# VH-VL binders against Exosome complex component rrp40 (rrp40): the designs that were tried, part 3

Target 1, 240 residues: Exosome complex component rrp40 (rrp40), of Schizosaccharomyces pombe (o13903)
Amino acid sequence: MAEVEEKGLLSYYFPGERIPDSIISQDGSIRLGPGLVFQKKDREEEIVVSKAGRLHQTGKNAMLIDSRTKRYIPATNDQVIGQIISRFAEGYRVDIGSAHIAQLNALAFENVTRKSRPNLNVGSLVYARVSLADRDMEPELECFDATTGKAAGYGELKNGYMITGLSLSHCRKLILPKNTLLQTLGSYIPFEIAVGMNGRVWVNSENLSTTVLICTAIRNCEFMSDEEQIKYCKDLIKKL

## First folded at step 4 (VH-VL; framework fv_solitomab_arm2)

Design b33 (from s4 with heavy chain K99D G104S)
Fold by ESMFold2-Fast, scan of step 4:
Structure b33 (fold): chain C 240 residues (1-240), chain A 120 residues (1-120), chain B 106 residues (1-106)
Amino acid sequence: as target 1 above (240 residues)
Amino acid sequence: DVQLVQSGAEVKKPGASVKVSCKASGYTFTSYYMHWVRQAPGQGLEWIGYINPSGGSTNYADSVKGRFTITTDKSTSTAYMELSSLRSEDTATYYCARDYYGSSRYFDYWGQGTTVTVSS
Amino acid sequence: DIVLTQSPATLSLSPGERATLSCRASQSVSYMNWYQQKPGKAPKRWIYDASNRATGVPARFSGSGSGTDYSLTINSLEAEDAATYYCQQYSSYPYTFGGGTKVEIK
C-alpha cells in the first residue's frame, strides 16, 4: 500500500538535527524512543536527534529513530563506498556494510606496481567496484573499471562527507547520468559526488553549508516528482 | 515507449564477420547499459557481453572474447555487435537487451532478435 | 562461473493446476531474475530480484528464494502460460542463465 510505505521512509536524520514542529502531534504527551531526546533552547523544549537513522512514528504520540537498515549484499560490479578498517601486507580490509569485510588488493588501482602501490590510511574512504561476490567468501574490491583498467572515478575519496542508510532504489536513481536532482543542484552549486549501491553517498563542495544542503536534498527528495525536486532545491538554495 | 529494434537476419560462411545493430528509442540512451545475449537453435540463453554507452566500457564473455566487439553511435542511439572468425557454433539468434542497473538488476527490454546462420 | 540448475526440464500440467519451477545456483547470488520465452519470440522480463513481478505479469505468478535456492510459482495455470521460463543471476560475471523449464498445458 502507498500510505504504509510513505510513513517512516521519507525522513532520515543525523545527530544534532531538530525534529520539525509540523510533524509533532500537539494532542497529548509525546513519547520518545531511541535516538530522540528533549532539549531546551531559548526557554522552549525541542526534540533533537541523538543517532542517525529514519524517523518512525508509532500512533499519535510516539516516535523513534530506526538506525537499522537492511545489510548490504554485495553483487559483482556494484559501485560501493567503503571505509578502510585495517591494512595488511598485500592490501586493505574495507567496511562496505556487508556481512563480511571486503578485501582491496593494493595493486587493484590504475598504473600501480608493488613499488608504487597506494598508501591508504585506516579511516579513509574509497570508491570501488565489487569484483568478486560469493556467499562463502569475503567480497573483493577493485579501484579500476573492469574493461578498461582505468581509474574512471574509483579510488580514494578525499575530504567531503558521507551519508549512509539510503535506500538502494534511491541510489539507483542518483547514479544515473542526468539525474534531475543532481542536475538541478549542479546548476547552482559546484560539487563532487560518488554514489554507492551499498546505500552510501559521498559529497564534497566548497564549504560545509553547501555540503549540508546537498545532503539534505538527497535525503529528502527520494519520493518527489522531478518538478517537486526542482522547486525544493530552489527553495533550499534561497536559504543560503 | 521504450523500443529496441534490431537489424535483419544474416547468413555467413565460416571465417566471415557479422555486424548486428540495435536501435534504441523512448529513453536516454546513455543512462542504461546494453547487453547482448544469444540463443542457439533449440538451446538456452547465453550472455555474451555489454557496453556502457556513456563511457564506452565493455565486457565480453570468454566464449567470444578476442572475436567480439560492441560499439555505440550516440548520435543515432544505436548499439552494434561484431563477431569475427565465425564458426558453425556461432549460429544463433542474437538479442540486445537493456540493463535495469539499479536496486534490481535485470534485462528489462529486449530487441526482437537477429538470426545469424553460419553455414558452409 | 555460477551454474544455474533448473528443474524439472519439462512440466506438463492441466489448466487450473499449480506449477512450481526450481532454480538452484552453484553459489549464493544477490540478484535472481526470471524471463518468459514463447516459441519464436524474444524473452520477456517476468520476475526481477527474486520476488517482484514485472509490469503486466499476472498476479498468479510469484517468485521466492534467497541464497542458492529460488522458485517461480504459478498458482493456477492458464493456456497462455505455456512457455519456457529461464532464471538468470546478476551477481557475478559472466551473467548466467539456467537451462530453462518448459511449461506445457495438456
Scores: ipSAE 0.000, ipTM 0.403, lowest interface PAE 17.3, mean pLDDT 81

Design b34 (from s4 with heavy chain K99D G102S)
Fold by ESMFold2-Fast, scan of step 4:
Structure b34 (fold): chain C 240 residues (1-240), chain A 120 residues (1-120), chain B 106 residues (1-106)
Amino acid sequence: as target 1 above (240 residues)
Amino acid sequence: DVQLVQSGAEVKKPGASVKVSCKASGYTFTSYYMHWVRQAPGQGLEWIGYINPSGGSTNYADSVKGRFTITTDKSTSTAYMELSSLRSEDTATYYCARDYYSSGRYFDYWGQGTTVTVSS
Amino acid sequence: DIVLTQSPATLSLSPGERATLSCRASQSVSYMNWYQQKPGKAPKRWIYDASNRATGVPARFSGSGSGTDYSLTINSLEAEDAATYYCQQYSSYPYTFGGGTKVEIK
């Protein structure tokens, strides 16, 4: 019923769509930011959208898809990093970046009793699973695996550093066991990591310098090829 | 068809504990929260707690905290409430109710109720 | 906790009259529900999500409202409508009920 205008800059794109050649300012010199990739088809290169969002051009030679969402939308069984914002006798109210504040029962931990319940302070970080997700209700969290009832890495995250504002696509890749970036970093330095589907990643290592390096690599490597990630990490580590 | 069938009436002395069951049938037990609501004789409805049968998480009203436990047995599709250190003010009819949350937000099915009388 | 205030506490009306029951929340809610309870019986789902009639609820019943103000209306009372009606919010935990409005038919 409405006429569809030809897509251009500031238009909304979906994964798999091609960027029109008419809006590419300079062939062979353009830098692609988040959400855009070069793809070779029939020996010709094209620019293809990898995540939904609005096309932006930064300067003459740079483009990206801006898909930033301020609010996380909870989904059942998502692993998330939350921050305790208030405490009461039965549990905690937890910021997970969603429209509603989440609830975490103090007994929702492996083998916990009233006497052995955790004592989390306001400001503490927790790694938790979304056990209830509903648009109009407060999300509920659990710090144990749904099937086994075991902690499975859930619980309080002590020390370390949390980075926020990561794309869901990046977090989905980071959580995989064979992630190139994390394997490459892990081959040089020991560290702990927790990846949240709410765009938050927590990192802890032996000292501040290595923690900062890991966080920098995570932020900057989202759209690098495996070869580029390996080279970038090696170059970062040489500067320690 | 969905049914919630509760155990029979209980008469207890002050200081005792009581355990009431709610057997679910006609649906996937772990897909829905189970709530407990009580009603003192001649009084209104009071929500007292819930359990998520899938993960075991619970939440309890302030009026029963420290004395109230909800559990489930997945193999029999049964939810239980247990209330300890019974007082006369715990005399009430206790209902289990299924929480429907996917296309609406309401208690869609209720048990028939279990009367608990605390009397010396 | 969200407090729900129902008014009036009791309505005594004749068959054929219109009844309006009020439920006011202490803060804005997204979902409001109504249950009918007859003496000696479990509550029964009646109206859900402010305005939807549950299966088997007569067309003379309607629910309306948003935010903090909700109402249940019975356009033409019948003898079988004598019951206590409770509003309930499920927008945030803990779930809370109003004190109930008792509808008596003379």
Scores: ipSAE 0.000, ipTM 0.380, lowest interface PAE 21.8, mean pLDDT 81

Design b35 (from s4 with heavy chain K99G G102D)
Fold by ESMFold2-Fast, scan of step 4:
Structure b35 (fold): chain C 240 residues (1-240), chain A 120 residues (1-120), chain B 106 residues (1-106)
Amino acid sequence: as target 1 above (240 residues)
Amino acid sequence: DVQLVQSGAEVKKPGASVKVSCKASGYTFTSYYMHWVRQAPGQGLEWIGYINPSGGSTNYADSVKGRFTITTDKSTSTAYMELSSLRSEDTATYYCARGYYDSGRYFDYWGQGTTVTVSS
Amino acid sequence: DIVLTQSPATLSLSPGERATLSCRASQSVSYMNWYQQKPGKAPKRWIYDASNRATGVPARFSGSGSGTDYSLTINSLEAEDAATYYCQQYSSYPYTFGGGTKVEIK
């Protein structure tokens, strides 16, 4: 079931792209919704994207581009970036972009002591793992690795900047070891990064200019080839 | 081996205070939380609070808040609970329990219990 | 507070029978533990993190469940298994215990 949902998330298009004939029903007339238009080229009709977004298919012959930001649906063990929206005696209520507000218990950190106790204020960012996900209930978060109990990079994200509204396919690529974009940037600039499966990425580096450059590269490189990403990053670095 | 040894039984009048000790041995005292759990005669278990001996941070159940204090003496590896303004409903066996909070979360070792009786 | 409801309150079975004890949470929990308590003694860690047996716990004991529904099973009951078993959640404080299930041998 998760694999079928993942394949659906890969159908993202930009203005000017053609919808491949192989993904549409060949049975009968095709009805186009918002973001798609028929275009005539060389005596044949093409379906061309006019608005950026995800291709959504309904039944056999209806399709549209959904440009709306998709709500995050929590899955157990997803790594997410949350923002603290309120505090209570037992912990924190955390916005992770899902339908329900998440809960983060004050004890859900490695070896809680005065030194390691969370000092999370309203507005603070946290990198956490979804420890419990249920469609009808508030998700629960933990700031330690499930197997080792170690922080493993989870916890408060101090300073830096958060990018939101990134596609899940982009975040899935960024989180992989040896991602071309992040390796290329890292060869020029020291920085910290946290990638959330809820479409959020947090970046921190030595100064604002470098952080903005990294954020710009992440936003703009999603659909570039490896060669194009390398060239783009080199060009950005030269402008520093 | 890990051992938690509690002080002896107490009999108190309503309105008095009681202080119970729990001496730990066989492990690094500051590496684990110490919890307190009570059990009224013939009743179930009730969690009432914990302390992190490393930093001294505490949390208490609402049923005892304002009357309950947990402290530690790191030099003797001993945890203490103090309950003030005692009521007959505080009559119970009080257990200290070591909290494991790393690769899992559970109470792994328990003291033998201290019976506190509040009577006129 | 998370309320844990254990059922049944009492199980009276013969040696060799299978016992299944239930623990239902009022909301989803990530850490559910079971403690065995015999009369006049302190509770003893029995099953931790839903399904792991504590050192020294016989193989006939197993724990299962996730979210709101958990169970403790004794495959072939022995006389020494007569005790009260408490479930306990460690996901959110205040940490809470169920009311207990008393296992009696006929």
Scores: ipSAE 0.000, ipTM 0.388, lowest interface PAE 20.5, mean pLDDT 81

Design b36 (from s4 with heavy chain K99D S103P)
Fold by ESMFold2-Fast, scan of step 4:
Structure b36 (fold): chain C 240 residues (1-240), chain A 120 residues (1-120), chain B 106 residues (1-106)
Amino acid sequence: as target 1 above (240 residues)
Amino acid sequence: DVQLVQSGAEVKKPGASVKVSCKASGYTFTSYYMHWVRQAPGQGLEWIGYINPSGGSTNYADSVKGRFTITTDKSTSTAYMELSSLRSEDTATYYCARDYYGPGRYFDYWGQGTTVTVSS
Amino acid sequence: DIVLTQSPATLSLSPGERATLSCRASQSVSYMNWYQQKPGKAPKRWIYDASNRATGVPARFSGSGSGTDYSLTINSLEAEDAATYYCQQYSSYPYTFGGGTKVEIK
């Protein structure tokens, strides 16, 4: 059991990692479940991880990433981080981790015109607001503030790194003004952050080392007191 | 540019065999599976099988299993289908189609079709 | 086998009208594609993975759907859109096609 568990840890993948070709069957079509996407780079086809978790194979031709994260239930005016999974003439279909795929209209952006229409690619990340949430229908997204009509930070999230599988209670605390963890990190490191009520957080900073540090702090500080968070962050920063 | 060019029309007697070719160009032949799809006159499309040109592995639909063989010649980038013990219900236009296996999964390029008529 | 039921069998409309073609699967599918076929010609890739337009497909075409219910919409029909459209599932073997919807322009 311990040896099996240790081998399972070696099959743990993080977003952006590639599944080795040796796992991919040449003798049939392979079905990808949650957490895996086909991606083409330099005319090569590869299977890329979109969620952190363990790789599970079902039979000869199916695989998925088991992240064991609860499904997000959309609520009107929630801020979410979505990933574009397909494009169509009128907009985008967006994975927000909910039971239904979300819809984002190409016109749902600040000062949009034919000339300034967004060009989001499959796989791109977007920060959006849930404009319609009905339990029996696909949620709808908008990339502008409901009150002002301004972008207000919504739109494409370029560069950076997305962490997933955060508890909703943790994300609700992170999004609050004057969050102790984010204020402490921000006093030492310049960075950009987008917090999604769907358990996703996007971080962008000057280099990979500081981005990894911020992501580590966010994951590890959920159950710490304010005083413990401050001490932990200071200790992490000293190791840079 | 990717092209799939098929051999010409065939007229066969019941019980005969037919062999149709599909010559690929404009891409690395062994990097994509090749499918065969047929269409009876005035009817819809029916998938009948595939081959992986790299390894030679095949899969066939139950409707043709036991009478149907798909092969390749890597040196000429050509896929072949052979259907034996022909019946009147095998009268159809036969298409080869390349399997796209990346973002999206679909048949991306199709041959022009080969009409096979089983006449008696 | 997964059975795909397309409706209507034939759709006859005037230029400029909106056409909606339905494809329903006998069980849930994760990959649904659409192919356009003109008389005497090979099928041509049209929409893949429910909603992505293939290269060269006009912006007036869109696909949508999930699970068992899928549709292809042509926002403003043009004469060149006269063809039979087939849906196809890529979720399980054998790969199956719908019976097709023939779009006729008056």
Scores: ipSAE 0.000, ipTM 0.381, lowest interface PAE 23.2, mean pLDDT 81

Design b43 (from s4 with heavy chain K99G G102L)
Fold by ESMFold2-Fast, scan of step 4:
Structure b43 (fold): chain C 240 residues (1-240), chain A 120 residues (1-120), chain B 106 residues (1-106)
Amino acid sequence: as target 1 above (240 residues)
Amino acid sequence: DVQLVQSGAEVKKPGASVKVSCKASGYTFTSYYMHWVRQAPGQGLEWIGYINPSGGSTNYADSVKGRFTITTDKSTSTAYMELSSLRSEDTATYYCARGYYLSGRYFDYWGQGTTVTVSS
Amino acid sequence: DIVLTQSPATLSLSPGERATLSCRASQSVSYMNWYQQKPGKAPKRWIYDASNRATGVPARFSGSGSGTDYSLTINSLEAEDAATYYCQQYSSYPYTFGGGTKVEIK
């Protein structure tokens, strides 16, 4: 989404981001709702985002950030965490937080046949790749790597705990190799993690105390520098 | 109106490669799987592979694995198949077919076919 | 792989007669389709998801079956029905076709 320059095509914003001048009405006074503020930089006024959420425009001259509607828009090859909401003969219907329910074929797993199909129940969590993304139809998921056909970490997420409502920016940072927060936590605590581009993160650790610590660190470290993240995690670990 | 239009007939020597195109029109190209099915003269239909045009994910039948590649060009709504190291057994009419996969599962539209002849 | 066995290989009947084409799967399937193919032409979707007629398919055609046993029935043959009919399963990778049943009109 980063290279799109057209009006209204980027609809999700984070604190500190500027609303592009191209989408600001030049007709009459602009009314700002929650999540947006006028800020003065040098001799120029700009509209700056104060809360994460979707930009919502009403009529010609009113806009706000709606932080409640964090609807995921599927993109091909996104890694997502889904929850099984129903089963049918050949697969599963999966909630990924998008406008349409997703479809996951029971055979879309490494080395699976009808006799060895996965046992996913309603309520089960799955780590999957978006294989088909189009607003005109339901997204499709696969639990194998597109190039190799191997599981590559996809499949059922057993046990553990899911965090929801994380920003896309935060999830993009968490999924990167050598992420400072996750490396720091991993040096002290053994855990498993799956990061979804639909704002969901799944964590599995040995006990509730370590899980709470990891979840707290993930939620609170988004806007910290690398040095601040390291200090914060060390301070949290001391409280175990 | 949905149409799949394939490139013209090919005659190749054993060991050569062939590339066949399938140009789609009348629908959102990235919303449907594109499959390839072949039929040897006087024989039945054989599924040989698919591509998901939205992400580029592919799957190929064992009979062609290692020699077969499916690609797409989204800007022209065109799918391609390429089959290398051709053998006489690859002589067939090759069809592209659109796969519907959500509320039902079937091939709803087919290209007219491209005849590939491998002669020694 | 799921093997689809069609029978008979050839069916020769007169106009007005009933034709029944069988397709048996080596494993249970949930999505079985039928395609009509005339000589020199691409296959056409004919019956999809076991029992649904494609647009333009005459009402004399019907599909039935579940699990491993499926059939295509033509209740009163017309000359235009002469073709090879292929069953195809879309339930399990790799997707497979039956060997076809050739319907001939005497």
Scores: ipSAE 0.000, ipTM 0.390, lowest interface PAE 20.5, mean pLDDT 81

Design b5 (from s4 with heavy chain K99D R105S)
Fold by ESMFold2-Fast, scan of step 4:
Formats: sequence, C-alpha cells, structure tokens
Structure b5 (fold): chain C 240 residues (1-240), chain A 120 residues (1-120), chain B 106 residues (1-106)
Amino acid sequence: as target 1 above (240 residues)
Amino acid sequence: DVQLVQSGAEVKKPGASVKVSCKASGYTFTSYYMHWVRQAPGQGLEWIGYINPSGGSTNYADSVKGRFTITTDKSTSTAYMELSSLRSEDTATYYCARDYYGSGSYFDYWGQGTTVTVSS
Amino acid sequence: DIVLTQSPATLSLSPGERATLSCRASQSVSYMNWYQQKPGKAPKRWIYDASNRATGVPARFSGSGSGTDYSLTINSLEAEDAATYYCQQYSSYPYTFGGGTKVEIK
C-alpha cells in the first residue's frame, strides 16, 4: 500500500466500475482526466471508469485512467520493433516509441556494402537492437548481433501484424526461450514472432484469422498461470 | 496543434452582463477541463472558475460566485463565461486555459485573452 | 485560501547574470507551477510540478522547491527572458497565483 500510495497508482479498473469514495479526498473539487466520467445515480454524482487501465492520481484533486505503459526509455542492447518514418542518404529515422526518434544507419546490417544497402520504405517495420542509448541524444539502432555481426533475426519485418502497449514484464516473459504461451500456440499453428522490449510484438502466420488469434492470446495471457495458458490456447484453437 | 481562440474586447456599463467565448481546436474538447483566469490592469492573475466539458460540472471562485456562469457547446468545441451585475472591479483581461493532467497538473494552453472594460 | 508570496517584485539584471525568483506558500502545496507573461500577451506554461520544463522552455531555466518554498532560476539571462513570472499552486481550490516577479534586462 505504501509503495502504491507513494507512486500515486492505486489499482487497475475496467469500464463500468466505480471509483470508491475512500480514494476521493476533496468534496466538489475532483478533476477527472481521460477514462473517468461523472455519472448520476440516485441523485448522487459518482465517478465511473470509461476505459480500462490503471488509476493514476495526479494530485489531491485530480485523477485519470492510464490505459498504456509509459513511453519507452531505450536501454543498450534492448531488442525493439521500430517503424521507418523517413529516409535520407545515410539511413533511416525510426519510431520506437521513445521520447527521441531513433537513427538506423543503412550500413548497420549483415554483409551490407554501399552497393548492396537495404531499401526500406516509410512505414516499414524493423526488428533492431539499441546500440546507443543516452537520455540527451537520439538512440541508435543496429540490425545485427553485436557479437557475431550476423542478422540473427534482425532486419525488416515483412507482412504480419504488430500489437503495441504491452507491459515490459510481459515482453520479458514472451522473449524467454520455451515460453509456455508461445510453445503451446506453436504446437497447433505455425507462425513467426518478434518481441520488442518497447512493448511491441509482431506476429505473422498463414492467414489473418490465426494472426488475430495469436495476438488475442498474447494480450489476454499476461496474468495466467502456465496451466491456465495451455487450457486457454487449447479452447481458442477449437473455435477455429 | 492545440489552440484556444477567444472573442473580441467588450465595453460594458456597471450592472450589465458580458459573455466571452473560447473556441478550442486540435484536441478532444471533452477530455480536458477548461478554466477561466482574469487579470486586472497592472495586477496579477486570479482564478475564477472551471467547467468539465464532458459532464458539465462547474466550480467558481467566491469573488464571482452568484454572478458567474461557465457553459460549453460540445458541437462547436466552445466554452463560454458569463459575468452579470458588472462592477468597475471586474475590469480585466479574461483568459481561458486548458487543464492538463498526466505528468503534473497545470494550465498548458491559454487563449489570447479578452479585455472587458466596465465604465460609466 | 493558499496565499502565494513572490519576491522580489522586480529584478533588474544584465545579460549573462543569474536570476533567482522565490515563491512562498502560506501552507504546504503538492504542485507548484510557473508561467511566463510578456506585456500584452497571454501567460505561457513554463515550469510545472516544481521542476519540469514545459516544451520549448530553454535549458537555462530550472525550478526547485517543495512544501512551502519554491524558486525559479535563470542561469544566464538573455534579452528574451524579460517578462513577469507567476507561480501558481494546483493543490486545492481555489487555485491561486503569486503576485508575480518582473524580470527586466538592463
């Protein structure tokens, strides 16, 4: 409780839930941000949640629902999923969800030369490693393994679907070898996956319906036990 | 980008009423509270009230309570203030300002101001 | 009501000098903000929640303080910094402003 109160985060809410009066410290001076609305019930005004997320109290008289993780803070050697937002002679500017736009040099790929440079389009997705992270500078990305110089899964992510807004803890679990959810899904359907520490996951499979199923499983399984994940996936697959 | 554009200057006699508008653009109007702050000539800033455009809830400073009303028109993303029974001490520039919450709580965007002069 | 007292009322300095503006609250506040206002213009967001610079505010500006005592510091004055700076508490209604500190460049 002490840690939660100190950080101003009280709990997670779903649409339609009421904010308890015990959390509200001021009479007639409450300010509501996104995700909260005043609603009349039996002549009394109550505060009702309109979108899912964590309740964040921004002051004694202000609160909102934070429906997403904080902006990504780059760390050296994080694997991230970026989107190309512009091109220039030396490389690409890449959105990775951080405060600064990242830089990706056109030569930062396996076996690339000036004559064989990759040709990424604006809007393309890339799987990359953060090679330089400094809070005062634009992050730098590389599409090769630091030790071997090989692509090792880095590079352009073609086709598929990207989901965003995943927690860092969830992404850390998904990236582990033999992750229960991904192994269970993979035993039923073939797919490609890339997990980014910037809260993004890219999935590609033979068709849109299986891709959507995999994305749904990833979103919903964060707080399930291994046994629950196996049962949930099995039940989802039966509905295909 | 976010902009708040206010109506033009007003000159009123004591006892009259004045209505000032503040048109918002560049964001979801109903997601942010709107405040009104006034400044008498050569003086500092005074908070006078707010409205929640989503629910219509208002709060007014004691200095204007009973004479002051804030309203909104969601279809035009416009907030209005109305001050009745005007006195010479109501002569001021009136500003609308958007209430930000998230990382901190402050008035992040301000209208250009509307000068209201109350003179006989 | 929480009363905010700013000092000095006026500060006249040369370019390159350091300016420190004080804001004292009559009781402890959780949020203190600063706004810059130039003659004939609307106030502009400057520092929020004691120490955070608003977007576009030069790095030479910094805010500090907690409880009842807050300050705004300009490390090396530029001509464009000539303005009145107001502190504002966002802890309880009614929200209140200080009387302002006018910064003049010689």
Scores: ipSAE 0.000, ipTM 0.379, lowest interface PAE 22.6, mean pLDDT 80

Design b6 (from s4 with heavy chain K99G R105Y)
Fold by ESMFold2-Fast, scan of step 4:
Structure b6 (fold): chain C 240 residues (1-240), chain A 120 residues (1-120), chain B 106 residues (1-106)
Amino acid sequence: as target 1 above (240 residues)
Amino acid sequence: DVQLVQSGAEVKKPGASVKVSCKASGYTFTSYYMHWVRQAPGQGLEWIGYINPSGGSTNYADSVKGRFTITTDKSTSTAYMELSSLRSEDTATYYCARGYYGSGYYFDYWGQGTTVTVSS
Amino acid sequence: DIVLTQSPATLSLSPGERATLSCRASQSVSYMNWYQQKPGKAPKRWIYDASNRATGVPARFSGSGSGTDYSLTINSLEAEDAATYYCQQYSSYPYTFGGGTKVEIK
């Protein structure tokens, strides 16, 4: 019942989570921006998250959920996480967080033909490479390595969770070899990760609670030192 | 880098009030709680309260509740403690210390301390 | 309130000896921290979450324990380790400290 660790300001929240009482300062003066609502539970009012994102304070006793930190500008060979928004005869239209909707040809996968096309539904997540990025054109995506033609980790991301609204600076650090946060988490728990240069990260592990824990660590550790990241991860794992 | 700098020593008579400041630098002032911990001469550490600078919410130990107030000035990144109706047993070194929200973390940076002496 | 009992109150040892400091909580805690304090100085973060050394803390220091029983060990005591060490729980309000163990060098 009692929580020994509290999320706070600049922490990432998902819909349905409650804002801890420790960051609610005074009774009558709280103003809620987008992503936060007052909700009645057991005859008491609490502040509940309605939109996934980072908790920000914008003024005295004013809070909101910021679901985006930067708009993505596509660059050729960037690895990105996209969400399928519609299907058409030749492929998919994919949201990658950029100004234009991206196009993914149904044949742009390893060893695929019209008879063996990917079974991607609206809402499915894909890890893809930006194959064409031009200021005046819709970006094009491919789910294979340009040199080898092999999937190389690209394709549908099944199960797990996608984190959005991460800063591009944070994603650039996460993709580096021997990133402190990912190395620390990986020393305790096996997991899959895909890091997108479009401010999105997808995580999957053996069970749901571990996946949520890893996502929480990734979101909350952006502004922590290496020492603080190690401590925070150990604290989270202690709760498993 | 992170620093907490406190005001100078105070000598007060019983029944008086004392106000001690703690100026923070090197981090976002509103992102961390500010705690106050005191230590009587030759004795151990006693947590006496905190403030969340973000919204101004406070919590005080029962030993000082009713005569202890913590405030902040966000424009100067400064936390203040005020203790009224001073008694000889309030003679102590008072420290400010930075902490994370709620429970589960530690006091990572401490001020240098302010000695408060209560004597007639 | 969670009461933290530290023992011994004072520990007098020679350089190179092993020191073991105990901290017992009146109820189970999830986060136990240790602070080093030298005379006339503010406390310094030393060990956090039972077993993690803070930056700059020598490898001869180690923390262990869970639930109600925690300890801080100095494997080969140095002159600079003379200080009072306080355990502190950050699991439940009000946050409480132990009475301290004073480590003295002979």
Scores: ipSAE 0.000, ipTM 0.383, lowest interface PAE 21.8, mean pLDDT 80

